VH-VL binders against Uncharacterized protein Os08g0218700/LOC_Os08g12160. Designs and how they scored, part 2

Target 1, 194 residues: Uncharacterized protein Os08g0218700/LOC_Os08g12160, of Oryza sativa subsp. japonica (Rice) (q6yue5)
Amino acid sequence: AKEEKPVVVLPPAAAPGEAPSADAAAFVRSCCDTALQADRDGSSFCYYHLLPYAAFFEGNQVKVAEVAATILSTNLWVYVDQLRKVQGGAGKGDPNLNACVDDFSVAAGENITREALQSLGRLAAAGNGKRSKEDLENAQKWIKGVEKPYNGGIGKASGCEIGYLFTYSDDLPAQKTLGYTFDTASSLINHIKL

## First folded at step 14 (VH-VL)

Design z3
Fold by ESMFold2, look of step 16:
Structure z3 (fold): chain C 194 residues (1-194), chain A 121 residues (1-121), chain B 112 residues (1-112)
Amino acid sequence: as target 1 above (194 residues)
Amino acid sequence: EVQLVQSGAEVKKPGASVKVSCKASGYTFTSYYIHWVRQAPGQGLEWIGWINPNSGNTYYNEKFQGRATLTADTSTSTAYLELSSLRSEDTAVYYCARHSYHLFYWYFDSWGQGTLVTVSS
Amino acid sequence: DIVMTQSPDSLAVSLGERATINCKSSKSVLYSEYNKNYLAWYQQKPGQPPKLLIYWASTRESGVPDRFSGSGSGTDFTLTISSLQAEDVAVYYCQQYYSYPTFGQGTKVEIK
C-alpha cells in the first residue's frame, strides 16, 4: 500500500515579485530570528522561504509553525518518492538505501502527519494562553519521529546513513533543502507559547 | 567555543602507519560528521573522507580506500585518522574539520590546527 | 567529479584596493528551485588552518568582515575583498558541496 500525500494544503503564496507589507515581513523575520537565533543560515532560510506566506500569519506565531510543518511534510513526501525511484533504479539492492526508504516512509506516514498538522491547526485557532499542551506534544512527537532518519540514523538502529545517500545526489534533489525545512519546522514548533 | 585540537607532528618511515587524533570540544560531538583533509607542501587541499561519530560509519575518497581508517571515540569526543603503507608523497599537514550544522550541506565550519606528518627515510 | 578551477594562481594588490578571485566549476552547482549555489570560500593564512569565509556562494560566516563578499552563480564565482588589509594576505580556496566536496587549487593574495 502506497502512502498518500497528507491532506493539509499550503495557503496561497504571494505571486512572484509581490512584496508583503512591511509589518507582515517584520513578523516573519522576528519569528525566524527568535526560533533559530543560534543558526544564522537557518534563520535566513526560514525568513526567505516563509516570506511568501507572510500575509497569512496575521501576527500568529503558530500559523508560522503550521506553514513550516506543512512545507516539511511536503518536502519529506517528495523525498520519499525520490528515494523509492532510486531504489527501483540506480540504487537497486543497496541496503542503506533500503533502510533509508523505510525510515523516511515512516516519518512521512499519512496518519502521523495528519495528526500533527491537525494539532497545529487547533493550537493556531486557540490563541495565547488557551493552547492545549497535548496538541503541542503531538506536534513535537511528530518532529522527533522525523529527526531519526534526518539525523543520519541514530546508532545502528535504523541502518540509514545520510552521508551515503549523496552517491545518488543527482536523483535526490529534495535533499538540498530537507535539513533546513526540518530545522525551521522543529524550531518554530518548539517555540510555540501555550 | 568550538575547538578541534589535533595531536602533534609525526615523523615516519616509508611503509609505516600513522594515527592522528582530533579532540573536539564546545559542541555535541555525535551531531556532526568529522572530515579529514590534507595539504601537501606547496599544494592545495585534498579531501580524505568522513566519519559519523554517532554511527561509526565512514566514507573514503577512492584514492585513500584501503589505506585510511577513520574512527571515533564518543567517550573522549575524539576522532582518529590512521593512514597505513606510508609513502613520501603522504608528507602533508592533516586537518580534521567539522561538517556544517546541517547534515546535507558539506562545507566545513571549524578546522583543527593541523598535524604535520613527514615520511622520510 | 566536479573540478574546481581558480584564477589567478596568485595576485598582488595594493593595500586598500580591491582584490578579485575567480572560481569556475566543471558542472553547475546551482539548485535553481531555491536559487542556492553550493559553493564555499576559505581563507588560509600562513601557518594556519583554512577558515570558512563564505557559504552558499554569498553568505558570510559569523565574524567575517563585510569587506569579504561572494558572488556568481552556476559555474562562475567570485570572491571580492573590497579594501585589502595586511591581515588578508593568505591563500583563498573555493569549494563545491553540490556533491562530495572538491576544492579549487587556491589563489595566493599578496600586498603589492
Scores: ipSAE 0.487, ipTM 0.750, lowest interface PAE 2.0, mean pLDDT 87
Fold by OpenDDE, look of step 16:
Structure z3 (fold): chain C 194 residues (1-194), chain A 121 residues (1-121), chain B 112 residues (1-112)
Amino acid sequence: as target 1 above (194 residues)
Amino acid sequence: EVQLVQSGAEVKKPGASVKVSCKASGYTFTSYYIHWVRQAPGQGLEWIGWINPNSGNTYYNEKFQGRATLTADTSTSTAYLELSSLRSEDTAVYYCARHSYHLFYWYFDSWGQGTLVTVSS
Amino acid sequence: DIVMTQSPDSLAVSLGERATINCKSSKSVLYSEYNKNYLAWYQQKPGQPPKLLIYWASTRESGVPDRFSGSGSGTDFTLTISSLQAEDVAVYYCQQYYSYPTFGQGTKVEIK
């Protein structure tokens, strides 16, 4: 059940030709700049991808994180699908690829994703000063699970080495997207204030 | 400040092995991949491989598979490159370099000073 | 492997003049969906390791002077030094990180 594709729903995006208010746009920029800090390119990516939803956020940083997490969830599954295709073809029998498929599948799984997004939803609804620590921990746990396959942090034990996947990079365009969406979601979630 | 400090120059005979060290400081050693790149005299840069200090797992350029061995000692924050069955063509400056970001951005923001390995009969 | 080819191999430029180095990749290093080029530039002075100048094709590393700029997309890239200084004498390398790292052969920049 953990490895089933989650059903995720994004909030309404701005209609074509409609620009968000200056304040809404500025809020998105502020959130992205704060979360991604010195990474200007990352902040720009964050801004570009979240701007269509600017009207939804209403000055709530948690909602920004929620949307980013939803986008990440979608991209995770796309990436897993591509990995599985490689696993059935050029990467058949590759133990590292197998490990990566397993770990990313868990991270992208319906149950884990649903729990994380529900937590983010509750955090967003609760408002400043009334947010549950448990909900924040749940969201952070999910991001840590997604980060696990990228092996490079302290305490992360995964059989997946992301470097090995470069072997298949030409067949894994979603890998590039995943990197940016992960950085965005992770940064925003980690900057949530209770 | 991020620093990578490498061991001193080596002179070896053909067929011998050499082990170069790279001591890291100024950051969390286990949080970044370490890459090795060499440069023959007057030539360009050639990628050898990478090691994940956290897991100890490695990947090599096919050209060096079987001859290059990358290791890391987390207790001393030191990475090692061992190259066996040395040939004259292995004469080069060997660099360790830090991967700039943990997610797919494999440019190098920090480098060791380099270690000259000379292979001559 | 993606092959990187630089041109010219060497370049002599007068002080204060513009230096232009080109780099071509055998395969596109652009992720078109998000318009990101996986391309870096390095400066290497004699007896020193390479120093990162530019990443993402056009983003300057912290501390790099404004006279250095990177441009291009896809398979064709350019490093420009708008006003060559004496301290800019070096060999410059492009490097792709779209796949396993590969470098150009280098371009030697000298003062005319």
Scores: ipSAE 0.483, ipTM 0.830, lowest interface PAE 1.7, mean pLDDT 90

## First folded at step 16 (VH-VL)

Design k3 (from z3 with heavy chain Y101T, light chain S99K)
Fold by OpenDDE, look of step 16:
Structure k3 (fold): chain C 194 residues (1-194), chain A 121 residues (1-121), chain B 112 residues (1-112)
Amino acid sequence: as target 1 above (194 residues)
Amino acid sequence: EVQLVQSGAEVKKPGASVKVSCKASGYTFTSYYIHWVRQAPGQGLEWIGWINPNSGNTYYNEKFQGRATLTADTSTSTAYLELSSLRSEDTAVYYCARHSTHLFYWYFDSWGQGTLVTVSS
Amino acid sequence: DIVMTQSPDSLAVSLGERATINCKSSKSVLYSEYNKNYLAWYQQKPGQPPKLLIYWASTRESGVPDRFSGSGSGTDFTLTISSLQAEDVAVYYCQQYYKYPTFGQGTKVEIK
């Protein structure tokens, strides 16, 4: 079954030339540094890509995670589209590619994504100390779903082997974006405090 | 500390096979690809392939397809490279290496000490 | 496959002087969207495996002296040793990881 593309909406980014307040920028930096820890490159990526939205976070770490998740969702679908194109072309009949298409399609699917983003929205709205554990679990479940096909590490249950996709790297530029955005979203979501 | 410790030097005849081991420690063995790279005497580095210790899946440089076999034993955290139908041109130091923490970033921050394989009549 | 070509093949530099090694890729290893170059530099001393010096073209690996720096983007990259030390005598390799890994042929750095 083909998953549908989710409709995701990002908050307005800062206008060109408009710099966020020092406090807003510092908050983004803090969130990124905390979530990505010793991964300086990851933290820098996190900061760079989320800084345009700094004015909208209002000191709410969950909002940072929410935006990161939204960005990930968008990039996941772009990647899935590229995978499907390869599947119909150079990778036709490749069982690993098929598995990757299936698993990433599920991860990027509208229903799962919508549920996760709604949960993050509720978490953000609830404020510190009032957040639902169930909502956090929903968001984490979504990230685990994305991790399944992406992570070649221990516990992987996906039939997708990412290493084989390097064969089609020229046709899958979005996989690089996916790597960065996944690390960012995953880290931020996993650092959400109830 | 991440360590990759390889087996000792080998001397083989043309047509024979060699199996080199790489014992990993200091990290979760199944969480990282193990790559193999060789270096002929006085020459550069040549990538052979990778293995996912978790799945056992492998990928080979086309040049080595059919002759190289990568395996992994998770119980001992050991990766193996077997190269068959050896030729004099296969004389080289063979390295196992681990890529960075990120799956798609295949620069190698950890290397075995290397295993010299000499193929001579 | 992306072919990596280094220049020069060998370089003799006086102690304390600047050493410059160039590396060219047959295809761009820049991911333009995020302005990241999938390029690494290694140092290899005799009887030792390669040692990672630089990744992402310009990020210095932990423990690597400040005199080592990487620059460049796209297809042209440079490793610079600002002040050559005796312990820097080695062969240096560039490596792209935009696709399956490929290495330059190496540049031997010696003391003049």
Scores: ipSAE 0.669, ipTM 0.853, lowest interface PAE 0.9, mean pLDDT 92
Fold by OpenDDE, fold request of step 18:
Structure k3 (fold): chain C 194 residues (1-194), chain A 121 residues (1-121), chain B 112 residues (1-112)
Amino acid sequence: as target 1 above (194 residues)
Amino acid sequence: EVQLVQSGAEVKKPGASVKVSCKASGYTFTSYYIHWVRQAPGQGLEWIGWINPNSGNTYYNEKFQGRATLTADTSTSTAYLELSSLRSEDTAVYYCARHSTHLFYWYFDSWGQGTLVTVSS
Amino acid sequence: DIVMTQSPDSLAVSLGERATINCKSSKSVLYSEYNKNYLAWYQQKPGQPPKLLIYWASTRESGVPDRFSGSGSGTDFTLTISSLQAEDVAVYYCQQYYKYPTFGQGTKVEIK
């Protein structure tokens, strides 16, 4: 399961030169600002990265989270792949790297990712109707699984700290992307209400 | 307002240990990494290490590996730097500094006022 | 480690004149995919800790006067004070955070 990569599909992005409507753009801005209130840089990243998909959201905040989660899942796969390469090379035998590979591999597992994204899809489909608690919990569980190796917090049972891998940061560019994509997805998912 | 308040100046003999405290306020202590940086008199800035107050996990500049110990007390929102086997070259102002964001952007938007540690025979 | 080198070591500039400080990194601190330079500038006055001025090479920290600006990319960066004020007398440091933090040796700015 750890070696499986997620199967994710992003909605069509806007073509170059075709800006989304003002309303669609404003909606993305609002969602990002709301979810990332105290993080101006994070909100900005959220906005610009999700703006190409603005036409897809149609005023649905869950869809914004869904797309963000999809982007994160893709980046997780890339990140794990890079970690494994380092693990087989410069970082061979590094217990911190091993811990990160293990935990991120679990978080990036195909089945877990699929289930989380499907749950977000169902939540999005519900619109303003009754949303499934189970689906929300699935999505939250997934993002917590990513948070575990990302933050290395107490009680998370992870030996992984992103900072431990800065030794290899020049060989792990996806780590930097992971930071932005995780914060974006995590914030948006955690703002979903039943 | 974010504040980092450090303990007072220390005078130590070579071979001794020193422990500097950094009390944080104005934000969620466990949400931000605390870094330690020192500055010898008239010199530049040297990074020592960081601690994740939430997990207690630490990472050190190799130069200080084995001599520096970073800890954090979440109940008092206080970070600590202990430096052992002190040498004259360890004479410096020691700063605690807060990570600027929740992301791993290791620039520092908040600093303690500094703690002068003097090591002399 | 990424070594940061500033130039000059000291600079004397007349009030109201432009001050320019350069910083070079031994390795690129640019993450090309998102065009982000992991470079910060600090101001340090005597007896005080460093104060953040610029991050991401060119983004001014809140409360920092607009006479301060950062530019550059990759390995070459510049801090500019467009019109030096008396309160700008300080030592300025560049710092990369692409990897573990390292600082330039500092540039002392004085009034001529």
Scores: ipSAE 0.579, ipTM 0.853, lowest interface PAE 1.2, mean pLDDT 91
Fold by OpenDDE, look of step 17:
Structure k3 (fold): chain C 194 residues (1-194), chain A 121 residues (1-121), chain B 112 residues (1-112)
Amino acid sequence: as target 1 above (194 residues)
Amino acid sequence: EVQLVQSGAEVKKPGASVKVSCKASGYTFTSYYIHWVRQAPGQGLEWIGWINPNSGNTYYNEKFQGRATLTADTSTSTAYLELSSLRSEDTAVYYCARHSTHLFYWYFDSWGQGTLVTVSS
Amino acid sequence: DIVMTQSPDSLAVSLGERATINCKSSKSVLYSEYNKNYLAWYQQKPGQPPKLLIYWASTRESGVPDRFSGSGSGTDFTLTISSLQAEDVAVYYCQQYYKYPTFGQGTKVEIK
């Protein structure tokens, strides 16, 4: 289950050369600026990354988070795949790498990802429905699971230290993408207001 | 405002150890790596290693492996660099630094004032 | 490790004139997917720690004067001071953070 690639479907992106409406673009900018706050670079990434989907959001901040989460989920799987390749090659026997593979595999798991994305989807559709709090908590829990290998803990909750993986940076290009997409998704999800 | 305040200058003999402190304030101490960089007199900057104050995990430049020990005290928001088996070549200003943003962007927006460590007979 | 090489080692420029510092990396520090260069520039004055000037090769840190600009991509980068001021006398360093941090050897900028 941990190795299953989640089936994620992104909304249609704007066709090449098609610009979103000014209002749609402004909404994305607002969401990104609010979520990323003082992180201007993060906000810029958020904006340009999500801009192609601007027409989908229709003024719904939860949809923005949903799309960001969907993108993150895809990148998580790609990253896990690259980690496993390194694990079978240059990083064979590396305990930290092994720990990272385990933790990110869990985070990228099809079921847990699907549940989180479905929660966001329901939240986007229902607004302040009966399950809104539960769905938000579920999405936040998912993001916390993804965050686990990034931070470690005083009690060493995770054996993964991403900083060690810089040794394999050439073989882990998705790591950089993951950084951007995680920051975006995490910030947007954590700033959802019911 | 983010501030890193380091301990005062040290004079040591060859073979001795030195421990430099770096007290952080103005931000959540456990949320950012602390890096250590040194600069020999009239020379460039040399990266020593990093510590994750939250986990206590560390990574060292191979050059310093076995001699440098990075630690952090979360209760006091203080990072430490200990360098053992000191040599004359270890004479340098030692800096603690924080990376500006999240984990993957290791450019340093905040620096300690530096600690001069002089190793002489 | 990625080796950073700056040129020149020292530069003397008249007040109000342009100062140009070059930095080369032994390996590309461009992440092509997002067109981001993992390159920073620092200014260091005597007795002070380095001060961040530029990150992502061309983004100025908050509070940095407009006369400072960074350009370049891949392996070749340039720091430009459009109009050198007296307070700009310092050593400047480039630094890559595509991998574990490495710095250029520094370029000393002086007033001619």
Scores: ipSAE 0.607, ipTM 0.854, lowest interface PAE 1.1, mean pLDDT 91
Fold by OpenDDE, fold request of step 18:
Structure k3 (fold): chain C 194 residues (1-194), chain A 121 residues (1-121), chain B 112 residues (1-112)
Amino acid sequence: as target 1 above (194 residues)
Amino acid sequence: EVQLVQSGAEVKKPGASVKVSCKASGYTFTSYYIHWVRQAPGQGLEWIGWINPNSGNTYYNEKFQGRATLTADTSTSTAYLELSSLRSEDTAVYYCARHSTHLFYWYFDSWGQGTLVTVSS
Amino acid sequence: DIVMTQSPDSLAVSLGERATINCKSSKSVLYSEYNKNYLAWYQQKPGQPPKLLIYWASTRESGVPDRFSGSGSGTDFTLTISSLQAEDVAVYYCQQYYKYPTFGQGTKVEIK
C-alpha cells in the first residue's frame, strides 16, 4: 500500500440484541432524519449504522458525525484494498480503475484521515461551546476528498467513473458499504454548524 | 418534480439510424446517470446502457455495443440515444430513465413516456 | 449477468382475492452486511412506462397502496397484492440492481 492504514478507534458498540435507551435511539433517528432528509434511503442506513453507538452520543450531534466518519474511514481502506487487488488482477491496465484507485487512495491517506478525525474530535469536545472554523473546514475538506471520485470522469477533477467499476462488482463488495457510509458521514459532517 | 420528456414516434427503414431525445427537468442533470431501456411489442424490458451526463462517459449492454450511441447535452439537459443499422427486431418503445439516488442504486423512479421506433420495409 | 425469472407468466385472480407473483434471480442480490436486497418491482399498464412499486425488495414507493407488498431475500422474491382491484390489471416486472440492471420477463395479472 502507498500509505499505511490509519488507526481508528470506535466507541463501544452495543452487543447484538442489546437495545439502547429509547432516548438515545430517538436522538440517532433525529440526527439521521435531519441530516439525510433529502435521501430516500439515507436516513435508514444512517440509523442502522449508528444505532449501536447510540449510548456514546449523549445528545451531541458532532459525536454522531465523528463516529460516522470513523466508520467511513475504516470502510474506505477496505474498499481501497479491494480496488488494488482488482488493479493487480482482472483490472490490470484499466485507466479508469487506475484513476479510481489513485483518488480513493488519496482520500484514504493516513495523515489526511487522522487530521480530519482529530478535527471532528475537537469539534465534538467543544460541545455547545465555541467550535473551531478551521476544524470544521478540515473535516469538510476530507469528506470532499472522498466525494471526489463519485463526481469524476473525463475532464473532471477526478478521472474516476464509478459506474465502470460495476464491471468488477464481484471483487468489490465493499463498494456498496462505502456508498452507504459515505453518504451518512458526508451528510452529518456537512450538517455541523459553528 | 423530476420529468423526462422524450421525442415523438419514429418510423425507419432497415439499415437507417434513429435518434431519440430525452429532456430532463426538475433536478440537476449532471448529478444522475440516464439509463435507456427498450421494450419490443408484447415483450419485456431490455436494458441498453447508461450515460453520465457530467462526464459524457457511457456503458452499453454488450448486445448494443457498436450500434447504440448515448450522448448528452448539458446546456439543454437532454440525453440522446442513437441506434444505427436498424433491424426489424429493433422495433420497440424506447425509454429513458433516471435512478433514484446519487449512490448508484439503479432502480428507476423516473421514466420518460417512451418513444416508439418502428423499423419496417 | 444476473438472470431474473418470474412465475407465472400470466395470472388470473378474482376481484378482492390475493395475487402472488414470484421472482427468482440466478444469483443472490442480497448484500448481507446491510441485509439489503437489490430488487425492485414495477407495474406497467398499456401505453405507459413502468411504474416503481417496490424497492429494496420490500419498501413501497411513495403513493403505492398498502395492498402491494414485497417479500423475500437472496434469490427468491414475491410480490403480493392482498386484495386485487380492477386498476391492478397490468404487467408486473421484477428487476435486480445488484449489478447492471436486468428485468424479469414479466407477469400479466388479469381479473378472473
Scores: ipSAE 0.831, ipTM 0.926, lowest interface PAE 0.6, mean pLDDT 93

